VH-VL binders against q3z8e7. Designs and how they scored, part 4

Target 1, 156 residues: q3z8e7
Amino acid sequence: MVEKIPMTASGYKKLEDELSTLKVKRIDVIEEMRLAAMDKDMRENAPYHAAKEQRGQIEGRIKEIEHELKYADVSEYTDTNTSKVNMGSTVKLRDPKNGECCTYTLVSPKEIEPLKGKISASSPIGKAVFNRNKGEQIEIEVPSGTLQYIIEDISF

## First folded at step 15 (VH-VL)

Design y1
Fold by OpenDDE, look of step 15:
Structure y1 (fold): chain C 156 residues (1-156), chain A 119 residues (1-119), chain B 113 residues (1-113)
Amino acid sequence: as target 1 above (156 residues)
Amino acid sequence: EVQLVQSGAEVKKPGESLKISCKGSGYTFTTYWIGWVRQMPGKGLEWMGYIWPGDSDTRYSPSFQGQVTISADKSISTAYLQWSSLKASDTAMYYCAKQRYSNRPFDYWGQGTLVTVSS
Amino acid sequence: DIVMTQSPDSLAVSLGERATINCKSSQSVLYSSNNKNYLAWYQQKPGQPPKLLIYWASTRESGVPDRFSGSGSGTDFTLTISSLQAEDVAVYYCQQYYSTPYTFGQGTKVEIK
């Protein structure tokens, strides 16, 4: 089986919306290019070159989004149980040394909100907890070393 | 509402070419795989292949590779299945179907196109 | 290719009784990364296209009656109709979407006894 890209249904929708927005923006930028090309010599036309560069960036992002959508491994909250940590899961981690707890929700890259505890499954924490069971002790690799936590609860 | 509407029934002779269509609506046509499934008379379902309309990336079942061509026109949200030279054995019902996501099965199906090939 | 085999080929059940259909895959369709079984069940009534009933082996599609349930993991799966209704007369197919080419079981015809 080809490896897929984990994301939530909400994440998928956000990518679709972004794609739609970018496609419209592309049309606008192309028009800007057209207008700029009418005003000045091409060799000295800074607005034209800027618009052309922006078009390239937009097209690049469109390709990236298309790739993510094509190979998406989408999880829906209604389709997932709380037996294992998965995309969309909210996990409560407890430090076995000091008893401190923290809560995180695994989301797609477009849904990341660090201040709300929404993190990517590809983050150090995400990788450590993904597909783990309640009650398991996990190790989180961080630049400063290795942290240990217990998965105290899993919810959606 | 998601809908897949296929072209009408076809009656052809062996050796003739054919192109049938499947028009999608009610969703973003370019961001979901759309596949074709064959069902011969009184038989089961056979996956033929699918296409990603966004870039026309097309994958075939080995059994149908080189036998048919799957294509799409994203400007009109339409997928196609075509034969260059029909055989009597191509007589079947052909369904187009939308895959919910890359990791999901077919959630919406067209009404089917009956293709009859006889001399 | 993954071969899907259903049993039985045909089943006659009295109204209100339980109907059980089995499906076996030649290879496991359990994906270790997300612990999901990439197995679906479809219902096809005469003159109609297939209708999705169950996906991921046990998740019921929206709008599907509660009497339909799917179970199993790995290579062995079961579709159960707890109380057969007249409108349930159809051919049922299992399908793996674990890897291409996608493959279907040969179908099980369910009739009223």
Scores: ipSAE 0.813, ipTM 0.946, lowest interface PAE 0.5, mean pLDDT 92
Fold by ESMFold2, look of step 15:
Structure y1 (fold): chain C 156 residues (1-156), chain A 119 residues (1-119), chain B 113 residues (1-113)
Amino acid sequence: as target 1 above (156 residues)
Amino acid sequence: EVQLVQSGAEVKKPGESLKISCKGSGYTFTTYWIGWVRQMPGKGLEWMGYIWPGDSDTRYSPSFQGQVTISADKSISTAYLQWSSLKASDTAMYYCAKQRYSNRPFDYWGQGTLVTVSS
Amino acid sequence: DIVMTQSPDSLAVSLGERATINCKSSQSVLYSSNNKNYLAWYQQKPGQPPKLLIYWASTRESGVPDRFSGSGSGTDFTLTISSLQAEDVAVYYCQQYYSTPYTFGQGTKVEIK
C-alpha cells in the first residue's frame, strides 16, 4: 500500500482552495514572464528572472498539494468521542520517568504550529500517537535515542 | 448533487476506434480520482484504471495497460475512455466512477455505456 | 495483484432470514497506520450500476439500511443481511482498495427461496 497522508475533511478543502489560488497566480506569473521576455537582454532582465523564480516556487507548491490530495487519508472525523487519537485530537503525554506532561493537537499540514503543540500526524510524535488508545505506552525515535511516553488523556 | 453522466450506447465493428465520455457535476472535478470499470456480459466487475483530472496523472490496471487510453478535459469536467482498434472481446458495459477520497472506494457511479463490437 | 474470492457464488434465502456472504483476499488489506481494512461491499441490481454499501469492511455508507452489516479483518470478510427483503435480490461484490490495481470478488447472486 502507498503511504497515506493523514488529514481532516476541512484540511482537504483548505488545500483545494490553496491549489485553486496558486493555479490562478501561475497564469499571472507566466504572463509576466512573457511580457518581460520582450526585453532582448535576458542576462540583465531582472523582471524576467524574478518572475521565473516565483513561477518555480508556485509550480513546486502545486506539485506538493496535488501529491497530498492524491494520497490523502481523510479521517471520518466528527466530534465523536472515540478512545483513539485521530485528526483533531488533543493528546496529553506523560513521561513515566519524571511525570512531566506535554500536550499536542493533531492538525492538517497547513495548520501546523509547533510552538503551540499543533503538529502533523506524519511528525515523529504524530506517528507515534496516531490511532493509539488512552493508557498506551508509545516510543518516539529521535536522533538522540528512543523516548517513552504514556498517553494520559485524549480530548477533542 | 453529484452526478456522473456517460455517453450513449455504441455499436461498432472490430478495428474501429471509439471514445466514450463521462461528465462529472456537483463536485470539484479536478481533485478526485475518477476511474473506469468494465463489466463483460454476465461477468463481474474489473477496475481498468483512473485519472486525477487536475494534472492528468493516469494509472492503469496492468490488464488494461496499452489496451485503452484514459484521459480528461478538465475545462468541461469530462473523463474519457478510448480504443484505437476495437476487438469483439471489448463488448461490455463500461462504468465511470469517482472516489470520494483516495482512502475510500467508489461512492458515485455513472449509468454505464454499453459497447457492442460484432462482425 | 490482490485476488478477491467470494463464496458462495449463489445463494437462495427465504424472506426475513439471514444471508451471509464471504470474501477472502489473497493478502491482508489492513492498513496498519490507521487500523482500517480497505474492503468495500457493493450491491448491483440488473440494469443498474453498482451501489456502495460498506466501506472500511464494517462502515455503512449513508442511506444504507441497518440490516446490512460488514465484519472481518485482514483477509477474511463477511457481509450479512440480517433479514432479507425482496429489494435485496441482487449481485453483491467485495472490493479491495488497499493497493492498485483495485480488484473485485467474482460476485455472489442472492435470490429469494
Scores: ipSAE 0.721, ipTM 0.901, lowest interface PAE 0.8, mean pLDDT 89
Fold by OpenDDE, fold request of step 24:
Structure y1 (fold): chain C 156 residues (1-156), chain A 119 residues (1-119), chain B 113 residues (1-113)
Amino acid sequence: as target 1 above (156 residues)
Amino acid sequence: EVQLVQSGAEVKKPGESLKISCKGSGYTFTTYWIGWVRQMPGKGLEWMGYIWPGDSDTRYSPSFQGQVTISADKSISTAYLQWSSLKASDTAMYYCAKQRYSNRPFDYWGQGTLVTVSS
Amino acid sequence: DIVMTQSPDSLAVSLGERATINCKSSQSVLYSSNNKNYLAWYQQKPGQPPKLLIYWASTRESGVPDRFSGSGSGTDFTLTISSLQAEDVAVYYCQQYYSTPYTFGQGTKVEIK
């Protein structure tokens, strides 16, 4: 199995949308380059060079997005009923010391919303819970030390 | 609506070249793998290979490596399967199919292209 | 290559009865990173392309009737039609998409007894 890039379906869609936008932008920038080139000698043409640089950036991002999409490991909330925490999973963590609970949803990096408990799998919490089972005790490494939690529930 | 529309049936002779097509619509053609599957008469399904139209990254089944060429023209959202020299044994139905995602199976299929190779 | 083997090759079942098709892979198609089985089931009726029924071993594709279900993990999988209907007459294929080359089972022909 080739290592895939985890993301949600919505994340995938967002990348597609961005890709579409960038492809259009590329056309525009190329036109800007063309117009700038007609104005003066290209060697002394700041607008041309700026447009050219922008084109390079756009094309670089396009390639990056396409790579991500090509190797995407897309999860859908309705597509899985696994007993393990995966991308898209909502995890309820309980502090065994005081009984306090926190809820987090594992999402793609582009979908992170910390205030809503949407975190990446690469976050300290994400790493700790990923591919773990309900009922397991996990350790979360934080700057202040190590926190202990029990996976109270897994849902989608 | 996602659609894969394949070119029409082909009747060829051994030694002839052939290129059949599969046009995708209703989705972003460049961001989904599109594969080809062979089905010989009365037989099962055989994955031949697939292509990522975005960069034309193509991967073949070992059984079909060097036997066919898979390509794509993203400007017209079309994938191709071609033979340089057909054999009678190439007689089969050929399906193109789109993966939902890279980690998913084929969710949409073309209607198939029947290729008949006979002297 | 991962070899997919179905059993039986053909199955005759009375209307309303349960049909069970087995599929075995020569290697595990369970991906440890996401704990998903990269196994799909297709239905193919005469003159038609295959239709996706089940993916990830047990997830039913949208629009697929509830009577179709998939189970199993690792190397052994089963497609079950809880109550065979007339329109279910077809050839069914399992397929692994765990690694390339993707491979299909040889197919199981389901007929009405």
Scores: ipSAE 0.810, ipTM 0.945, lowest interface PAE 0.5, mean pLDDT 93
Fold by ESMFold2, last read:
Structure y1 (fold): chain C 156 residues (1-156), chain A 119 residues (1-119), chain B 113 residues (1-113)
Amino acid sequence: as target 1 above (156 residues)
Amino acid sequence: EVQLVQSGAEVKKPGESLKISCKGSGYTFTTYWIGWVRQMPGKGLEWMGYIWPGDSDTRYSPSFQGQVTISADKSISTAYLQWSSLKASDTAMYYCAKQRYSNRPFDYWGQGTLVTVSS
Amino acid sequence: DIVMTQSPDSLAVSLGERATINCKSSQSVLYSSNNKNYLAWYQQKPGQPPKLLIYWASTRESGVPDRFSGSGSGTDFTLTISSLQAEDVAVYYCQQYYSTPYTFGQGTKVEIK
């Protein structure tokens, strides 16, 4: 089966809104390219090439969002669902070898802040903890190998 | 209110072409899968395939790949099912249906289009 | 392809009595990451399109009466009508949406004795 992309219903809506905005921006940047092509000799047209680059970035983001929506695994999270890691959960992971802990919060893609421990459910850590209970041992695949942790605590 | 409205019944001869339609309203047409389901007379339901109208990404059941064409015109929020050369065995009811999310089934269905193919 | 097999093909039940329909998939439809079964139940009355009753194997669609319930996991699933009403005379289909091609069971016709 194709890997699903966990998100909330609000996360799905935010992606839909961003997609709508980008499709409007795409129209604008295509017009910028047309106008730039009218003003100058094409071989020396820095504004045309700048707009073309911007269009490429917009098209890339549109494709990415379409993919995320096509494979969205939209949760039914509620405030009372506290027994398993889900969207909005904060998890404390303990290294069983040395007892050291790290803390992460699962957030929608637009809310990702890795330096503050806010990660997506599709990240290696997010995938490993999603839908798990307190006390479960998990494996996290990183470039240097496979790490093992215990879910020490789950909170909101 | 989400609605899927299909084109009317068709009576055709073998070898003729046909394109039937499904117009979606009450939701963002381009960000949900629209599927087609066949029901032969007195038989069960068969998923034919679906399309993502936003970019025309189209997926077919192996049983129907190469037999029909699924398409969409997002400017008029309409999906299509098309045959280039109908056979008598294509006689069936055809439904369009909207998938809410990829982890949900079809929550809204069109009323159906009866296609009859006979001499 | 995931083959969906329903039993029985036809079922006659007295009004107010329990109706039970089984559905078996040839492969698991459980997505282990979220622990959800991608299994749906539909009702189709004569001359009407199918109507969604249950998704996630056991979650009732909005507006569906409480007498309809779904259960099971992995490959074995059950639709139960706890107290059959006259308006429940229909053909019932299970459907997996775990992977494409999506597939339906052959249907179970429910009648009143």
Scores: ipSAE 0.636, ipTM 0.864, lowest interface PAE 1.3, mean pLDDT 88

Design y1
Fold by ESMFold2, last read:
Structure y1 (fold): chain C 156 residues (1-156), chain A 119 residues (1-119), chain B 113 residues (1-113)
Amino acid sequence: as target 1 above (156 residues)
Amino acid sequence: EVQLVQSGAEVKKPGESLKISCKGSGYTFTTYWIGWVRQMPGKGLEWMGYIWPGDSDTRYSPSFQGQVTISADKSISTAYLQWSSLKASDTAMYYCAKQRYSNRPFDYWGQGTLVTVSS
Amino acid sequence: DIVMTQSPDSLAVSLGERATINCKSSQSVLYSSNNKNYLAWYQQKPGQPPKLLIYWASTRESGVPDRFSGSGSGTDFTLTISSLQAEDVAVYYCQQYYSTPYTFGQGTKVEIK
């Protein structure tokens, strides 16, 4: 099985909307390139080169979104019960060795902010906690071995 | 709401080419997989492959690789199944079907296109 | 490729009685990351396209009567019709969508005894 990209149904819709917007922007940027290219002096054609760069960024983002949608692992719409970790959950992990706690929130790939504890469900930590209950012990593979944590709390 | 409408029944002779269609409506055609399923007379269902119409990314079952062409025209929200040279063994009902998400099965199906290949 | 095997090939059941169809996959269709079995059940009546009944092995598609239920995990799955109705006469297929190529079971014909 190819690895899937976790997201919510609203996340899927957001990506569809962004994709639609980008496809419209692509049309505009291609026209900007065409108009700028009517200037015969290509050595000093900064508008042409700026539009070309923007088109490259737009095409790159379009390809990224298509890939994310092709392999989307869309969570079912669930009730507000927080008995299990799912997309949008905030989990508190306790290290049984020293009692220290860490807090993470499962977010879509677009919302990842690792330094603020916002991680994807496909990250090592995200994979380990997804669909688990409060009180479960989890294991995370790291280069130095296997880390063990207890799911102390789940909130939304 | 979501609807897949297939082209009409076909009666063909061996060696002829054929292209059948499946027009999708009621959803964003370019951001969902659309697949083809064969059902030979009196037999079960066989997944032939699918296409992502947004970029024409096409995947085939090994049993059908090189035997048919799956394509799409996103400007008219239509997927196609095509043979360059039909065989009598291609006689079957052909369904198109839409996959809701990569982690879901086929939720909407076309009405089917009966293809009969005989001399 | 994942081979899907159904049993029995055909089944005759009295109206109002329970019908049970089994499906085995040649390898696990459980995606451990979300703990879901990528197993579907379809109903096909004569002259009609297949109709999705169950996805994720046990989740009923919208509009499907409560008498249809799915169970099982990993490689072994069951479709149960708790009280057979006349309109349930059909061929039933399991299908894995865990990995391409997607594959169907050979079908189970359910008829009234």
Scores: ipSAE 0.703, ipTM 0.893, lowest interface PAE 0.9, mean pLDDT 89
Fold by OpenDDE, last read:
Structure y1 (fold): chain C 156 residues (1-156), chain A 119 residues (1-119), chain B 113 residues (1-113)
Amino acid sequence: as target 1 above (156 residues)
Amino acid sequence: EVQLVQSGAEVKKPGESLKISCKGSGYTFTTYWIGWVRQMPGKGLEWMGYIWPGDSDTRYSPSFQGQVTISADKSISTAYLQWSSLKASDTAMYYCAKQRYSNRPFDYWGQGTLVTVSS
Amino acid sequence: DIVMTQSPDSLAVSLGERATINCKSSQSVLYSSNNKNYLAWYQQKPGQPPKLLIYWASTRESGVPDRFSGSGSGTDFTLTISSLQAEDVAVYYCQQYYSTPYTFGQGTKVEIK
């Protein structure tokens, strides 16, 4: 069984739109490949190889989006609801033992930047905090054991 | 507007094959599960299975596994339910239904297709 | 499989009175990750397909009158019609979509007394 992928209704729609756009683009790129392939010297056919590469990128993204949509866990909350942690939320986690805090922002897979605290809702931390309330204590499993944090603040 | 339009009523004999259809419109057909639900005369609802039209991933209820085939043609936004050999016990109303999301219930239903199997 | 059991099988209620239908699941349909109950209620009138009324156990579908409400969590759920109307005569089904195979209750026929 595949783990569900948390997202908002808006996020789902955006993925659908992107998928539609990519499918059209794929058709165009395939046509470009066809036209470029009319050149007999394929080894030096830069346009063909470029189009082929682009096709691969498009198809890869299509597969990713289709997977996300297929296993989506769509929340009822809007992207602006601060009552619970949602997509787009910035969450401050506090270690109850030492008082240290970490801040994370839940973002879409394409927007992930771990060094900036931008993480996926499907990440271990993302899963732990998603749809949770301020003040709740969460647990995150790590190789060294289980980490405990309190959701100190939720913002957008 | 989201619509699911099913094929017309069928009157068949035992042993005959049958394929009924469900055409979706008003939404992206390939990005929502579409399921089939059986309702025998005077009885309740039974989930038979569903299909993800985007890749034709099909999953069946154990009770219906091997008894029917669910398929889809995404080029015409149509889902299908078919039998290779009908039984009298297959007499029922069959509904197709769209799932809102993978984690949601069925929000839109077809009008149903009545299948009558009798000798 | 998760077995859904409704009670009662049939209910006769006077116009304007409260109708209460119960649904019990053999296993919890509460998802711990999002704390949502994967439970829906449908209304089916004669000769018509089922109509979605409630999802997530208590969220009313768009266009559904306020007199319909859902409650419960885990394994025990309730559909309430606060003031029964003539157009509410139908069979009502609960359904879990927590895991496949999806399963429905056996249905509750609501009639006017």
Scores: ipSAE 0.814, ipTM 0.944, lowest interface PAE 0.5, mean pLDDT 92
Fold by ESMFold2, fold request of step 24:
Structure y1 (fold): chain C 156 residues (1-156), chain A 119 residues (1-119), chain B 113 residues (1-113)
Amino acid sequence: as target 1 above (156 residues)
Amino acid sequence: EVQLVQSGAEVKKPGESLKISCKGSGYTFTTYWIGWVRQMPGKGLEWMGYIWPGDSDTRYSPSFQGQVTISADKSISTAYLQWSSLKASDTAMYYCAKQRYSNRPFDYWGQGTLVTVSS
Amino acid sequence: DIVMTQSPDSLAVSLGERATINCKSSQSVLYSSNNKNYLAWYQQKPGQPPKLLIYWASTRESGVPDRFSGSGSGTDFTLTISSLQAEDVAVYYCQQYYSTPYTFGQGTKVEIK
């Protein structure tokens, strides 16, 4: 079974809008590449290389969004009536060794803002807390190893 | 309002080709799976496959792989079901249906296209 | 492939009485990550396309009357019509959408006795 990608209905809509915008931008970047390729010296063609890099980023993002939409696990509001972590939940995690806390809000992929603590349910932190209760100890897999936290509070 | 409007009934002979259509409106056609379901006379429902019109990613039931072609023209918001050589056993009602999300079933259905294949 | 088996193939129920339809899948359709059963119920009246009644085994689609309810988990599921009305005469299908190929039960014809 292919892994589903948790998100909200508003997150799905935002991804649709981003996809539409990217498809328009792709057209513009292809035109920029064609204009730049009319330069006879391709090795020193900074506009061509800039447009080529932009196209790669746009194509990559389009593929990511198509994948996320194809396998979207879109929540409904009635699921937020449980005491477990779900889409839209804000969780406070406490480090049991030093008592320091951090907070995260589970949002759809379009709404991700890591510096503001808005993360996806498919992120390492999101996977660890999803469908868990207040008071549970969790482990988070990161590149540097495993971290241990306790879910201190869940809010909406 | 979401609508799926299918092409009209078809009467064909064995060996002929056929392409039936399903036009979607009232939603973003390219970002939802649209599928085909067969119902043989007096029988139940059979999922034939579906397509993601945005990139033409197409999935078939093993029972129908190689028997039909599912395609879409996103410029006119239309999905297709196509046979290269019809058989009498292809006589059936064919429905198109839209999947709301990957974690939901089919929420909107076309009115059906009756295909009759006889000598 | 996940085989869906309905029982009975047909039933006759007196107007206002309870109708019960069973559906069994050959494999679990419970998605453990969200604890939802990817099972749907459809109603099909003569000459009409199928109409979605229930998804996630027990969640009623918008506009579907309260007399329709779904229950069960894993591999065993039930559609219940608590008080059969004349307009409920139809064929009912269960369907799994847990994994492709999606598959339907063979259908259950419900009639008024």
Scores: ipSAE 0.674, ipTM 0.884, lowest interface PAE 1.1, mean pLDDT 89
Fold by ESMFold2, fold request of step 24:
Structure y1 (fold): chain C 156 residues (1-156), chain A 119 residues (1-119), chain B 113 residues (1-113)
Amino acid sequence: as target 1 above (156 residues)
Amino acid sequence: EVQLVQSGAEVKKPGESLKISCKGSGYTFTTYWIGWVRQMPGKGLEWMGYIWPGDSDTRYSPSFQGQVTISADKSISTAYLQWSSLKASDTAMYYCAKQRYSNRPFDYWGQGTLVTVSS
Amino acid sequence: DIVMTQSPDSLAVSLGERATINCKSSQSVLYSSNNKNYLAWYQQKPGQPPKLLIYWASTRESGVPDRFSGSGSGTDFTLTISSLQAEDVAVYYCQQYYSTPYTFGQGTKVEIK
């Protein structure tokens, strides 16, 4: 099967909203290009080239979002308990050497807030915990070396 | 409330063209797969294909590739199933159905459109 | 194509008794990345469109009575009606949505004995 893109239901909705906004913005940029092309006094036509570049960025983002939605792997609601880490899960990781714990929540790309512990399933920590059980030891490759943790708890 | 409302029953002759419709409401039409399922008289269900209305990305079952056209008009939230030349063997009930997410099956179905092709 | 095979083709069950329908896929429909089986069960009553009962092999759709349950994994799946009621007389279909083309089983007709 085609690889699916993990996300939450709220993440799906946020992508839908962004897509709607971009489609409106695209209409505005196309009109800007039309108006700029009417300026016969602009030999280099810098406004036209600026609008064309902006349109390219908008079109690229639209295609990216369409792809993500077509292949979305939307998790069940967080009130559904499972034995494995999934999208929407909050995981508590314990350092076996010193007993210190840290907590992360797996969220969709539009909900990422690393400083609040909201990470993607594709981050180093996210990849290491995804589909794992409570009590498993994991290894995470980071620029500072290899970190080892035990999945202390999984909540939803 | 999510609803899929299909066009009415059709009685046609072999060789005629036909376009039947499925209008979606109560959801964002452009960001979900909508598909067509055939049920021949007294037989089971056959997936014909589906379309992503946002960009018209269309996928067909090999059994139906080249025999029908699936399309959509996103401005009126409507999907279509179309034959250029009907055959008597096209006599069947045709359902449209919406997929919630790519990791979910079809959660909403239209009421069906009976197509009868006889000489 | 993933071929879906149901058994039996028809089943007669007394009111209040257990009905069991089997579905076998020609290849695994388990997506290892999320550990979900992309297998659905539908109910179709005469003159009506199909109605979704179960998705992910064992997750009951909202509003579906508790007497309906799904089980199995990989290639072998079961729909169980724990206490058959008169309104459960219908044809039941399994369907894989693991990969296109999506395919259905041939159907199992459930009747009152």
Scores: ipSAE 0.732, ipTM 0.906, lowest interface PAE 0.9, mean pLDDT 89

